VH-VL binders against q9m1h8. Designs and how they scored, part 15

Target 1, 233 residues: q9m1h8
Amino acid sequence: MEETMAEEGCCENVESTFDDGTNCISKTEDTGGIESKRFYLARTTAFEMLRDRGYEVNEAELSLTLSEFRSVFGEKPELERLRICVPLRSDPKKKILVVFMGTEPITVKSVRALHIQISNNVGLHAMILVLQSKMNHFAQKALTTFPFTVETFPIEDLLVNITKHIQQPKIEILNKEEKEQLLRKHALEDKQLPYLQEKDSFVRYYGLKKKQVVKITYSKEPVGDFVTYRCII
Below, E stands for the ipSAE of ESMFold2; O stands for the ipSAE of OpenDDE; V2 stands for 0.75 times the mean of E and O plus 0.25 times the DockQ between their complexes.

## First folded at step 4 (VH-VL; framework fv_ecleralimab)

Design S24 (at its last look DockQ between E and O 0.66; V2 from the best seeds 0.00; counts 0 for: pae E 2.6 > 2)
Fold by OpenDDE, look of step 5:
Structure S24 (fold): chain C 233 residues (1-233), chain A 120 residues (1-120), chain B 107 residues (1-107)
Amino acid sequence: as target 1 above (233 residues)
Amino acid sequence: EVQLVESGGGLVKPGGSLRLSCAASGFTFSNAWMHWVRQAPGKGLEWVGRIKSKTEGGTTDYAAPVKGRFTISRDDSKNTLYLQMNSLKTEDTAVYYCARDYEFDYFDYWGQGTLVTVSS
Amino acid sequence: SYELTQPLSVSVALGQTARITCSGDNIGSKYVHWYQQKPGQAPVLVIYDDSDRPSGIPERFSGSNSGNTATLTISRAQAGDEADYYCQVWDSSSDYVFGGGTKLTVL
């Protein structure tokens, strides 16, 4: 009676360490001020965002290291020096201004002061305010007095670029013709498309407007590419 | 400031031809979709046709009543929109407006219009 | 062809609220735009994308759209609001479509 010892094959549970791409920001003793790091991250993301929106961005600004940033701007950067002003690639006469606000409450007075300060800037067609404090309702209303569109971003929203996630789908913004063709092809109206809200972080990053349509391509191995369209509402 | 100024309207006999112009200023004309809309005396607004921007193909579309008779064109170097009207009918009598389509599906700026009268 | 229906006329007393309707099949799935036209003048955009106002248009003008009916609302009607009002949509089969227009009279 030969007891055939069933070799219990140790199924080594390959614990697939889901390397949560939490970039362990190695606690390198960032001897530099937390403030300079925040501005570096936010400014870098702002440049990336502007690039992705079709503005002319110098690659040197995108490749700037934290050390280099601190060398240029110091540990306590002057907010005015952090400003970004770049032209639109498709229309160099149109410029966007990025302004970094301080930690002080943003009031109507603050907005008016800013308006006076930037009044000499020719060709501004848009502005982004990077906020470190809350805006009151009156200050928000005062932003509508600018002759161009003003967007606001909490600085926290710019500390991480939402598009750099490894699993991000390919995104294409349709032009008017492409949108029209899509709607005609499927006999659809704008409101019949799946939607993204204007407040969505993705929508805000790309500066998408109401009624724009994005093509989203998901690559699923082994099944292939899945395409969906979403309209901004 | 955005401005649209139509010209070329007048009296024409049935079967005749007329060419309207619309001079545009205050915006990047080459990027805009441009439209013609007409209004018969004492009647409502009627879309005539459009021309897309050159960057988006520069194609034209027309309303059924004018299709085959009217031609829309543009000269981006002159910031000018045109409407060539052939084989005119009495029913084509209207004020013709030039209009800008900036955001896809509405007309944000209009000219003051030019009157076309088709009469025997 | 897609069609939009408006009442021929609407009357409102001075300082009261006027409502002008625009009806179309499943118009709630479309964006509706509104134009004001005064006698002898070109149309002026007063509402776009159902409820958005162009710069310079008073807050008294508002729009809504649901189901089969869009509505232009003019609160605190003024004598200067007397005009023809047209609704307009884009349709995948009919392109740009206007309503027949509504004459607003301020009494």
Scores: ipSAE 0.766, ipTM 0.939, lowest interface PAE 0.7, mean pLDDT 91
Fold by ESMFold2, look of step 5:
Parts: C-alpha cells; structure tokens; sequence
Structure S24 (fold): chain C 233 residues (1-233), chain A 120 residues (1-120), chain B 107 residues (1-107)
C-alpha cells in the first residue's frame, strides 16, 4: 500500500477549495464522466429494447439526454436506482425487471442474494441482468432456479442499439397464428424453415424463443424488397 | 396454479345434444389457444378441435369426425371454454378433456375430463 | 392423413431402461411431445419439443427424434412409471395427431 495523499482518495481534508486542478478533481470528473455515459447508453438501449419487445415504456425515458441523466443519477450512479421495472403491454400483470450489476464477480452467492431481494416482487415474469463482470458456470446454473427466464447482457453489448444501423434488414416477429398460416400455405413443418440461432444479436435483442418465426425484409434498390422467413432454434 | 375443470357430461341418446364447459384459472385465459381432446373407453387420445385466442382471430378448427356437429366457443370474461355437441353418435362416447396450448402445439395442462355416454 | 404408430406394450424390469417408440413418415421434421396417463387420470406432459422436460419431470425421462422414429426413454424405471404413454405432433395437413398409446409395464 502507498501512503501518498494522491493515492488515498485524493483529498482527505474534505474541502471544495481544491477545485483548481488537483489530481483528485481531475480523476473524479474523468472517471465519473466515462462511467455515467456508459450507464446512460446502456440504460437507454435497455428501454428501447423493452419498448420493442412490447413493454410499456415511458417516452420520457427514451428521450432522456445525457445531461438530464447525470442530473438525476450523478456521475457515478447508484446501481439500484438504475433498475427498470415495466409491465408487458399485452398483459399488464406481467413485469420485467432490469438489474445493473456491479464490477464484483457474479457468484452463486450473488445470485441467491438477488433472488431473495426480489422474491416479494409480484408479477415478475422475466429479468435481465446487465453485467460488468464475467459470470461463472455455477452462477449461470443458479439462474435456472428462478421461476422465470433470466437473460444476461454484457454492458458493452448495450452501448449501441443494433436496430438503428443503416441498411440492416427489417425484422418482424410473427405471432403464433401468422406462423401457422405460413406453414400451411407452403405445406411446411417447423424444422423445414431456415434457422436463426438463439445467439444471433437480433434474436437476443427481441428475446425470441425457440420455434418463433421472424420475417426479414431486405430493401435493395432498384429491385425492391426481398422477404425471407427464419425460425429460431 | 393452472387449473382446468370440465363439466356437463352425461348420458344422451343418439341424435341428441350436449354442452360441455371448461372453467379455467391460474393463467391469462384470453391469451391461450384452447383444445378439446377425447378418449373413448379403453382407447387412445383423439384430438377433437381447438379455438384460437381472440387477438389471433378467435377461429376454430375441428377433427374430421366432428366437423359440422361440434362447435367450440369461449367466453373470456368468464374464463370458460365450451363444446356444443349436436347430432351425437355412439362413437362420440368418450371422456372429454379440456387442454391448454399456451406455447407451440403441445398440451401443458389438462382438466380431469368429463364423461359423455351416447347410447340408447 | 398423418399417422403415428406406437407399440401396444413395452415391458421393463425395475431399475432398467425402457424405450417407447413413435413412428411416422418423416417424423424427424416435426416436434414430438409425450404424455403419461395413469388409470383414471388425465394425461400429463413429460417431454415436449422432442427432448425438453417440463419442470417437475425427473431427468431419467428423455426423448429423441430423427428420421421416421421418435423415442421416449425412461432410465431406472420405477413402479410409478407404469402407465400409458402417447406421442403427439402437429402436422400441416392433419393438425394434431396422437399415437395409439403404449402400455408400459414395470416388472
């Protein structure tokens, strides 16, 4: 351990008169600015993702600026305050919870503690963990004990909303009736459609499950639209 | 917990009619496709028909032996599935089960069944 | 119309492995589901989508599906496994189809 003033949390005197360029101020501002921006981007993408999955999302959350985010949550946001809990639009009794995890390793003890913490939340049908650290195999297995689906996203995967990329195909999710009509029209069985893997970025973005079908529309000038269908496997 | 409870079975003569009910609880009934499956005494399971959720069209489909004679309906305000059986035949004698199709084409929950006997 | 064929009966010694087959034309292109039915009771789903288990079904129940045959496998058979077993598919022309059922006897 080093016993210098700069290494012991910068300023032990607890005075604001150190505003004139001390390392403590510079390090705090730089660190806070970078971290708050990462949480802002990831949280905004999470709201957009939930809206696109059919959850009721307040429009104010989607239009929140970085400056407004920092006013509410600070430069080093408290992770518990960043949580998102919104109901499904088609069934308001069902809610999804998004939890932003810290930098500590995610262990079985961490998962059990989270389970206890949320056990009284009525109506949870899904949960998303935004990770800043790797999750070991035992912790992943412990997630299967939850009474609902738990998804994980590294925070890096949420810094950009992949659906906003130019010239990417349009993705439409078929409901069960639309899927059945497609199969009957072409005299096909489930396994005879081309596949998309569960790991595909768009599959993960929409939280799609095995046997769901997506309609993919490619827009190509001058030939117009090209439509294909893929089944999640 | 999911529960399905059938009622309305009984003895009826050939050519008669009977109406079965299935009371549902423990899930969002309006989102589910609902089915009737029957089992003649000592025989196997036979699909009878289904009704889709209202949001996906609310349409019905029937197995060939019952087309035109049986009608499936639902009342989402009462969480109840119905089977109207007309022009009954002796081969319609069976235990009738109500079954839930919540995901994709498998029946994850079944009622206890109600017996329909068609005989003179 | 699409048909599924099952053996009428299968016997297994206590503690041994039982295999119940379900045959159908190109059944490997379909998802196969399996139901257990004990006397006087409603069917219970034990395997769906070929090989997935619902919660509460022990790991000794497993399934496979390829070509023209799907198989339900019950390892370490117990007396409580004695029941009728039905396979089921959805077919684009015939809708929902059940096999004729297999009576599993645990000796």
Amino acid sequence: as target 1 above (233 residues)
Amino acid sequence: EVQLVESGGGLVKPGGSLRLSCAASGFTFSNAWMHWVRQAPGKGLEWVGRIKSKTEGGTTDYAAPVKGRFTISRDDSKNTLYLQMNSLKTEDTAVYYCARDYEFDYFDYWGQGTLVTVSS
Amino acid sequence: SYELTQPLSVSVALGQTARITCSGDNIGSKYVHWYQQKPGQAPVLVIYDDSDRPSGIPERFSGSNSGNTATLTISRAQAGDEADYYCQVWDSSSDYVFGGGTKLTVL
Scores: ipSAE 0.421, ipTM 0.800, lowest interface PAE 2.6, mean pLDDT 85
Fold by ESMFold2-Fast, scan of step 4:
Structure S24 (fold): chain C 233 residues (1-233), chain A 120 residues (1-120), chain B 107 residues (1-107)
Amino acid sequence: as target 1 above (233 residues)
Amino acid sequence: EVQLVESGGGLVKPGGSLRLSCAASGFTFSNAWMHWVRQAPGKGLEWVGRIKSKTEGGTTDYAAPVKGRFTISRDDSKNTLYLQMNSLKTEDTAVYYCARDYEFDYFDYWGQGTLVTVSS
Amino acid sequence: SYELTQPLSVSVALGQTARITCSGDNIGSKYVHWYQQKPGQAPVLVIYDDSDRPSGIPERFSGSNSGNTATLTISRAQAGDEADYYCQVWDSSSDYVFGGGTKLTVL
């Protein structure tokens, strides 16, 4: 049994409507203009996502315009220059790296090359790969060789920030202490909480892991706040 | 590579005290919740207690048989977990393992264990 | 307090499938974890969250959990699988609960 936000009257048609709009970008004549705009949109969304996940992001990056982006990175940005590496606000020793991948198919060899490229980066605790091509099964399995969580996003998923598209409820990720207290207080077992699937767009946006619990607060000014909890499966 | 190494076990008389240590390496110890699990000779595994990370309150919890007699503590500067055992009983005779918590649910890494024998 | 029940022993012929059960009231509402312990050694996690395998654990180890029974399945049993196997859950009232352990003998 699942209760999604769409079933509660939010998030319906948001992604498909925006996906249809962004699809028009692929029809322009200027390949360089399309490329820089896609990277600009995806990188901006990535920074917003990292900020929302509790990472320390430079405000200048969040306010960068397309023309300013092109002045810095050019019409055909170099992938390594697009990379993002920022520390967690609560623990600056822990950093996340966002890597923009090229259009070539991603193989085990690609993953091994990435290991070499990041070997000098101290404090990495997570990585995000922004994909423009498919990753074969062996390459996907090779991601488990990293000593931290590696997430992947098709670049298309980052062209729009879904959290800015509709009036969103307040979402809080419970830490282990808060989750344990919730389960004890209500005499609940892990699987007795309503759940969200790992494929859910909000689960992916916030980088939520299996078994994490989110507290969702809906604000209704005349009647007050309504709170629900969801466990990720 | 994650490693946990217990030490401090030995022979002690009923009513005596003993302190166990667990040296941790290969992970960020300060962020980990840690457990003690014991196993009496020829018997099954029994949870003893745990300590949360200081960032999540640093509180301790104990199994009923040891509550009030055992104290768990940690020194994050030394990457070391401790179990102070007081008022020891013959029923406390066991191999004591330190173990790393995963999402307050299961134990992903265990030390080799240290034997505590409580006998007259 | 919450209790988990395992059979004391299970025998399996070399190359055949062993099944070790772990019974508890409404255990299907909980995640079940399994540990392998060989004589003189520390326990090793072999299955977590009902059915997931840690890195380095062979595919012939699998798990399931529904209703009142969780099961650890070891296909194509090998001599090296001889060990004690323990199931474990977290319970909101009893904290960490282990089964009594099952001795697996490979004939």
Scores: ipSAE 0.573, ipTM 0.863, lowest interface PAE 1.6, mean pLDDT 86
ESMFold2 (binder alone), look of step 5: mean pLDDT 96; pTM 0.967

Design S25
Fold by ESMFold2-Fast, scan of step 4:
Structure S25 (fold): chain C 233 residues (1-233), chain A 120 residues (1-120), chain B 107 residues (1-107)
Amino acid sequence: as target 1 above (233 residues)
Amino acid sequence: EVQLVESGGGLVKPGGSLRLSCAASGFTFSNAWMHWVRQAPGKGLEWVGRIKSKTEGGTTDYAAPVKGRFTISRDDSKNTLYLQMNSLKTEDTAVYYCARDYEYDYFDYWGQGTLVTVSS
Amino acid sequence: SYELTQPLSVSVALGQTARITCSGDNIGSKNVHWYQQKPGQAPVLVIYDDSDRPSGIPERFSGSNSGNTATLTISRAQAGDEADYYCQVWDSSSDYVFGGGTKLTVL
């Protein structure tokens, strides 16, 4: 995809593109492997995402440069070495695992292999699979055999952190009590709230589930704040 | 693996009091909103009241027929839900179920029920 | 107060489709849940959020909800489906409301 390559080669920072609207004039050729850069970007975004979700992330991982990444993992990183396992800040006994998958199609056999590989991981309460290949219907159903939620992200979705856009609204996930109070205050039912679809990029970034309500606050000076609510469908 | 076991039912006179317990196992009780639902002999299901998780305020709500007479409480250290019933009336005669609300406003697991008979 | 109305009884022949209705004002704007209760047993959730099935509930059970009527549909009825069926909603003014229940008889 030449459009995708041109965008990445010109501007690595989505914030700069949208903030300034300036011509990205940096044409310095990436002298390293495309594979290592792709994993670097995806892994950095994954750490940022986990931090935003309330997990304890090492600051060194968030500040790692591409050159430092390549010195640690090489030009062709080993997938198992890329894995992330971090605890939830509010409950350190609960951990999340991020698994980077290879380019081979993911099958039921692949999911079975994952069960074996994580069998010794105590305290695992969620998992994310970063995909470089298609997952068939049977493999998708096999993910439900894990005793916790398993999310999937095409690696392309993690090459840029969408939350770094400067005009990003403030997103708050309402808990069950806050949602009920909102519905009672306005004499509303779930289906009377405006909707956000599960495929929405923000819904996926924050790992939102059907029926959760998100409070969105837009700030625009000098007019002030605008608040809206969306129910995930 | 989720289990809810009610106890404490029995025969009581009008104006009397009774305390029901519901022992929970197989899930993180402290995160669940819990309900009491009753069923008079040969009649339909009737919601009695609920208690929210402590992390979400731990507040209680009651159906109009029992408000002011019944009190719901919980002991998360013992994974137990309680229903304190005061000023009992013959109309309170029913099987009382405890039920779990782990998602949004439906009862995914129910106990076996305990019979409360209010009669002179 | 919000009210849900169900027929007292519904009959279905073995292997045929049973339909149990639950009527309420603008019920299509609410999420409807369905419970099965066999004699001497506690209720069991069979449908939640209008049409979703809990694990272990066969595909023969399905639900819909539109306008003023929600429907529980039981296709290929079996003798074991004989039970009382209750619909239930949450209402911002009435909290948790159950229908009066429908006795399903499989002939």
Scores: ipSAE 0.442, ipTM 0.803, lowest interface PAE 2.3, mean pLDDT 85

Design S26 (at its last look DockQ between E and O 0.57; V2 from the best seeds 0.00; counts 0 for: pae E 3.1 > 2)
Fold by ESMFold2, look of step 5:
Structure S26 (fold): chain C 233 residues (1-233), chain A 120 residues (1-120), chain B 107 residues (1-107)
Amino acid sequence: as target 1 above (233 residues)
Amino acid sequence: EVQLVESGGGLVKPGGSLRLSCAASGFTFSNAWMHWVRQAPGKGLEWVGRIKSKTEGGTTDYAAPVKGRFTISRDDSKNTLYLQMNSLKTEDTAVYYCARDYEWNYFDYWGQGTLVTVSS
Amino acid sequence: SYELTQPLSVSVALGQTARITCSGDNIGSKYVHWYQQKPGQAPVLVIYDDSDRPSGIPERFSGSNSGNTATLTISRAQAGDEADYYCQVWDSSSDYVFGGGTKLTVL
């Protein structure tokens, strides 16, 4: 009896809505509304992530509202239409592809099918898979056969952009020259910087690779700022 | 397909000058650090110098034996790296390679080389 | 200035394992890269970052780096592996440094 919150914004019920009848279609439509919002949030975060990684992202995609998203893609979006393919600003011949995977288990067959679909797409240098299901060991191993980097993100990890939390440290990525100047200034060699693991959420957000350096600034009111440098391993 | 093609080598007298070119294709040249590496006949590889990408300042650095005599430049509109060699010495006789430093201080693509002979 | 030392030559029997060393003061603090060069040809990258292989390089090529010595290992040596091999590092004071090269002969 209650309307979905996705169509009207704020509502007097809990996030989930129940029909009082025996109608499975109503529950599916309510689930579809939640699904649409999840894809919207994840896709928006993906665009923000790609922009922050240095890809050329259209501002319209960053400012898209849920209502506008639903007008274009519907309440049950067709996943292939959600794909993102954008060039790197510093090297426009390099493109990244973001693929939204379905709810079916991800198997070697799924990975091989994806490989075939993109086999003639020249210029891909990276791919991100947004997952809604577990990926078995053989499927994970199959991803390593792609000629470029493939990352995976559970959709739940993209529902909120972690870089917008006000109490997080400030993170700046050094370019190659800035890293070299740091090493020369301190008479250090490549392996002598403190390490940061590839699994770190900010490392994953920025897609940082081995040997890149981040400057981390912690701001504390009484003692002021303190800075550390970490090298990705 | 990344390609690097050197040209401009030849025979020159000590004290003379030569300008080498390296034509690049298959990547965004303006974002790459580019190097010159040389190899005297029958000898090992020796780094000559580099030029950084324009996005990272476009500055140059040289090995000690060539500082003040060699100048590296780039023309990003022509995807071309240059090596201007002045006050040449017999010790500069070598095959000169251009090389791409795409990621982190290793050379993933090399040209075929061009021979410079400095002889009286 | 920073220097890298390699043996002038290494011999290996066909099908056996060759090891080519590259020695330098605290080379383990640096990333070591290896190039193969056949006569009249440009160098080809075979190992980077101590132990990583670029695409197209057989698994027979491997590398290690610890302390003062880095090693290029070529297992099941083939006649086509006969070449000169150079190690290379970046050093904060000397920039780009190559070893003197090692001639690998497959017997």
Scores: ipSAE 0.371, ipTM 0.779, lowest interface PAE 3.1, mean pLDDT 85
Fold by ESMFold2-Fast, scan of step 4:
Structure S26 (fold): chain C 233 residues (1-233), chain A 120 residues (1-120), chain B 107 residues (1-107)
Amino acid sequence: as target 1 above (233 residues)
Amino acid sequence: EVQLVESGGGLVKPGGSLRLSCAASGFTFSNAWMHWVRQAPGKGLEWVGRIKSKTEGGTTDYAAPVKGRFTISRDDSKNTLYLQMNSLKTEDTAVYYCARDYEWNYFDYWGQGTLVTVSS
Amino acid sequence: SYELTQPLSVSVALGQTARITCSGDNIGSKYVHWYQQKPGQAPVLVIYDDSDRPSGIPERFSGSNSGNTATLTISRAQAGDEADYYCQVWDSSSDYVFGGGTKLTVL
């Protein structure tokens, strides 16, 4: 929250001549800039999300200011220019693509056009669609024709980075070996772990899949850390 | 396309040894947990053992009937899975399949199988 | 050790619904997977994680799992569905367990 909003005019140690010292609200936003600010916030959150998922993100993109964003993309950004394509840190041959969709309804024809557009993108292993309109059942079914996982996020879900709230717990995703060891140690079967639903905001942020297990660590003073496990269902 | 091709089966006498190979293609072999599953003539499927990916420890586990006699190994540079079978018994007569466990504890792709016959 | 029980055989008329059961103690706490095997061929995954279908498996194949029984359901049965069907689970104590197999005959 605070880190994401710093460039937006959240409290600074250097006082402006005409700003009050407690003013944390950006004065650069205007009616004509609402669209560009929305895309700026969503794109910044997307980069932070990809970094947290283990993708190689350029630090310049994470520190891009709203003013710099508007200088590059304008007040009415062109959707294709907003796209993000970054490699996985552990395996640079695997890339993820983030596509910003327009306000027009998304149809099977729209999905077919995406297939053509990405046909020359070697190494693509996942895709995220940022939505400004609803997808009908036929368009959603057409997403399964991609040879990799395609996630969707309404743009409003990316306007704030939910992991930057105060007192956020530490989240660790267990690999298959770690999950198996946990189940064997406690003599548990797959569905006997406490669960967390797919619709949960943190589950969506980290792109967690059904059956993955997360280790959640809460820090509490003066008492030490509290650890719990959740299986995604 | 994902392919698994077993080889090395044949006729062997009780107490003998045999080594099976499984050549994998069409996926990143080094990331996959691999299994051997067998099927005696006219009988059902029986799990033999598995080997985890090297990044997850590369450890092996075996079904009780073969533990101590069979050894599973892998060569990621050659995309090949192996099953070393020692002290063979007539009860080991079966078609041996290699199978991929890419997600979590189910077998999404299987080889065609190779027949091992243990008899005098 | 953990055990799965399947009926030895099931018959279904062409176009009707076949149901193949897989019984195990508290099997609903586990994920159940189903394999189809035709004579002389390797097994093929037809259902995973109780009810999910791999790409290429028709919608007339479905699965369920609750309590002590998992079920593979094949609606609008076709001659080409005639095969042996095996259920399979992972158990924390017994590792990988297969049912004994069910021969489906399409009349």
Scores: ipSAE 0.573, ipTM 0.868, lowest interface PAE 1.6, mean pLDDT 86
Fold by OpenDDE, look of step 5:
Structure S26 (fold): chain C 233 residues (1-233), chain A 120 residues (1-120), chain B 107 residues (1-107)
Amino acid sequence: as target 1 above (233 residues)
Amino acid sequence: EVQLVESGGGLVKPGGSLRLSCAASGFTFSNAWMHWVRQAPGKGLEWVGRIKSKTEGGTTDYAAPVKGRFTISRDDSKNTLYLQMNSLKTEDTAVYYCARDYEWNYFDYWGQGTLVTVSS
Amino acid sequence: SYELTQPLSVSVALGQTARITCSGDNIGSKYVHWYQQKPGQAPVLVIYDDSDRPSGIPERFSGSNSGNTATLTISRAQAGDEADYYCQVWDSSSDYVFGGGTKLTVL
């Protein structure tokens, strides 16, 4: 009676602790108002966007923490204090203004009031309105009365910087000469390039205009870099 | 207001030379691509040549009929565009316009032109 | 070389719609620009990038471009619209190209 000692192979269940890197975003009870966090995120993204558009941005504004932001602006920031006015690096005489709008519906009256308020600002060549409410058609038309380009962004579009996603391609904006060289090199016309629409979030972030061309470089390891060109339409 | 003012036109004999100038104002001249366009009497518009901005290389291109005879230059410090015309021919008789290409390959502003007459 | 073809002349009755064509090989793949020139005056840009209007140009002026033909449309023609009209493109091989021009007569 050979007692076949069944060697119970202790299959040590190596519980692969899938460290679900659920970074417990510790619910630090953001005791600060949801509103202040919203403005912090939007304002930070606006500075990043302006930097990426070639404006002169103070690095201190980009590195500002939520706590520091709340210390400066409070839990209920005054909208006028949130305004950003920065010069273009290539032409310091040209300034862009970022204005944060309230939660009230934006009317022609609101736009006119804003126009009067900013009329004394010398050297404004562009403005960005950060919207928390819908703008009616008449108010939109009233924006065309400004002597400079006005862009509008829903605040929701600025809560996250679309360019900070991990796998973003390298983007280069071609100048006029580079665009012509590209078209000549490939015997292409403007409308034969792959396109991006002006309403595209990427296009809006960089402030790209119709007929501009972007060079997009995708790095694919181990294959290398893939380059594509897109024209704004 | 954007203004372009041509000067230097006149009567010249075949084989002669003439230099045109275009004074620019009301915009950042150094950032603009500048062009010469001509119009023979009773004829259509003909592109002569261009000079790019200095920031984009400042290179020049010319239409085939004027290539090797005409030279475009600019003085950004004076906001002035030039057209040096050498070895002039009767076929070069035209009103010569200075034009701005500030955006994308169209001429948004024109001067009033200066008449060049090449005659024996 | 790239070439643009325009009719020599177009006539329109006062208050009617004028259409001036500009033909070129695959012109629809290009952006077309239009200039108005009155007698003894410099050209004025009236349409750029097929259909966009410069500031100060009346809404009566419109443009379209498809296939081998671009069209400048002038609605509600006025006596002051009598002029020569030129189409223009940029071409990768020929650089800046003008059409031959069209004389618009308002009757």
Scores: ipSAE 0.774, ipTM 0.946, lowest interface PAE 0.6, mean pLDDT 91
ESMFold2 (binder alone), look of step 5: mean pLDDT 95; pTM 0.967

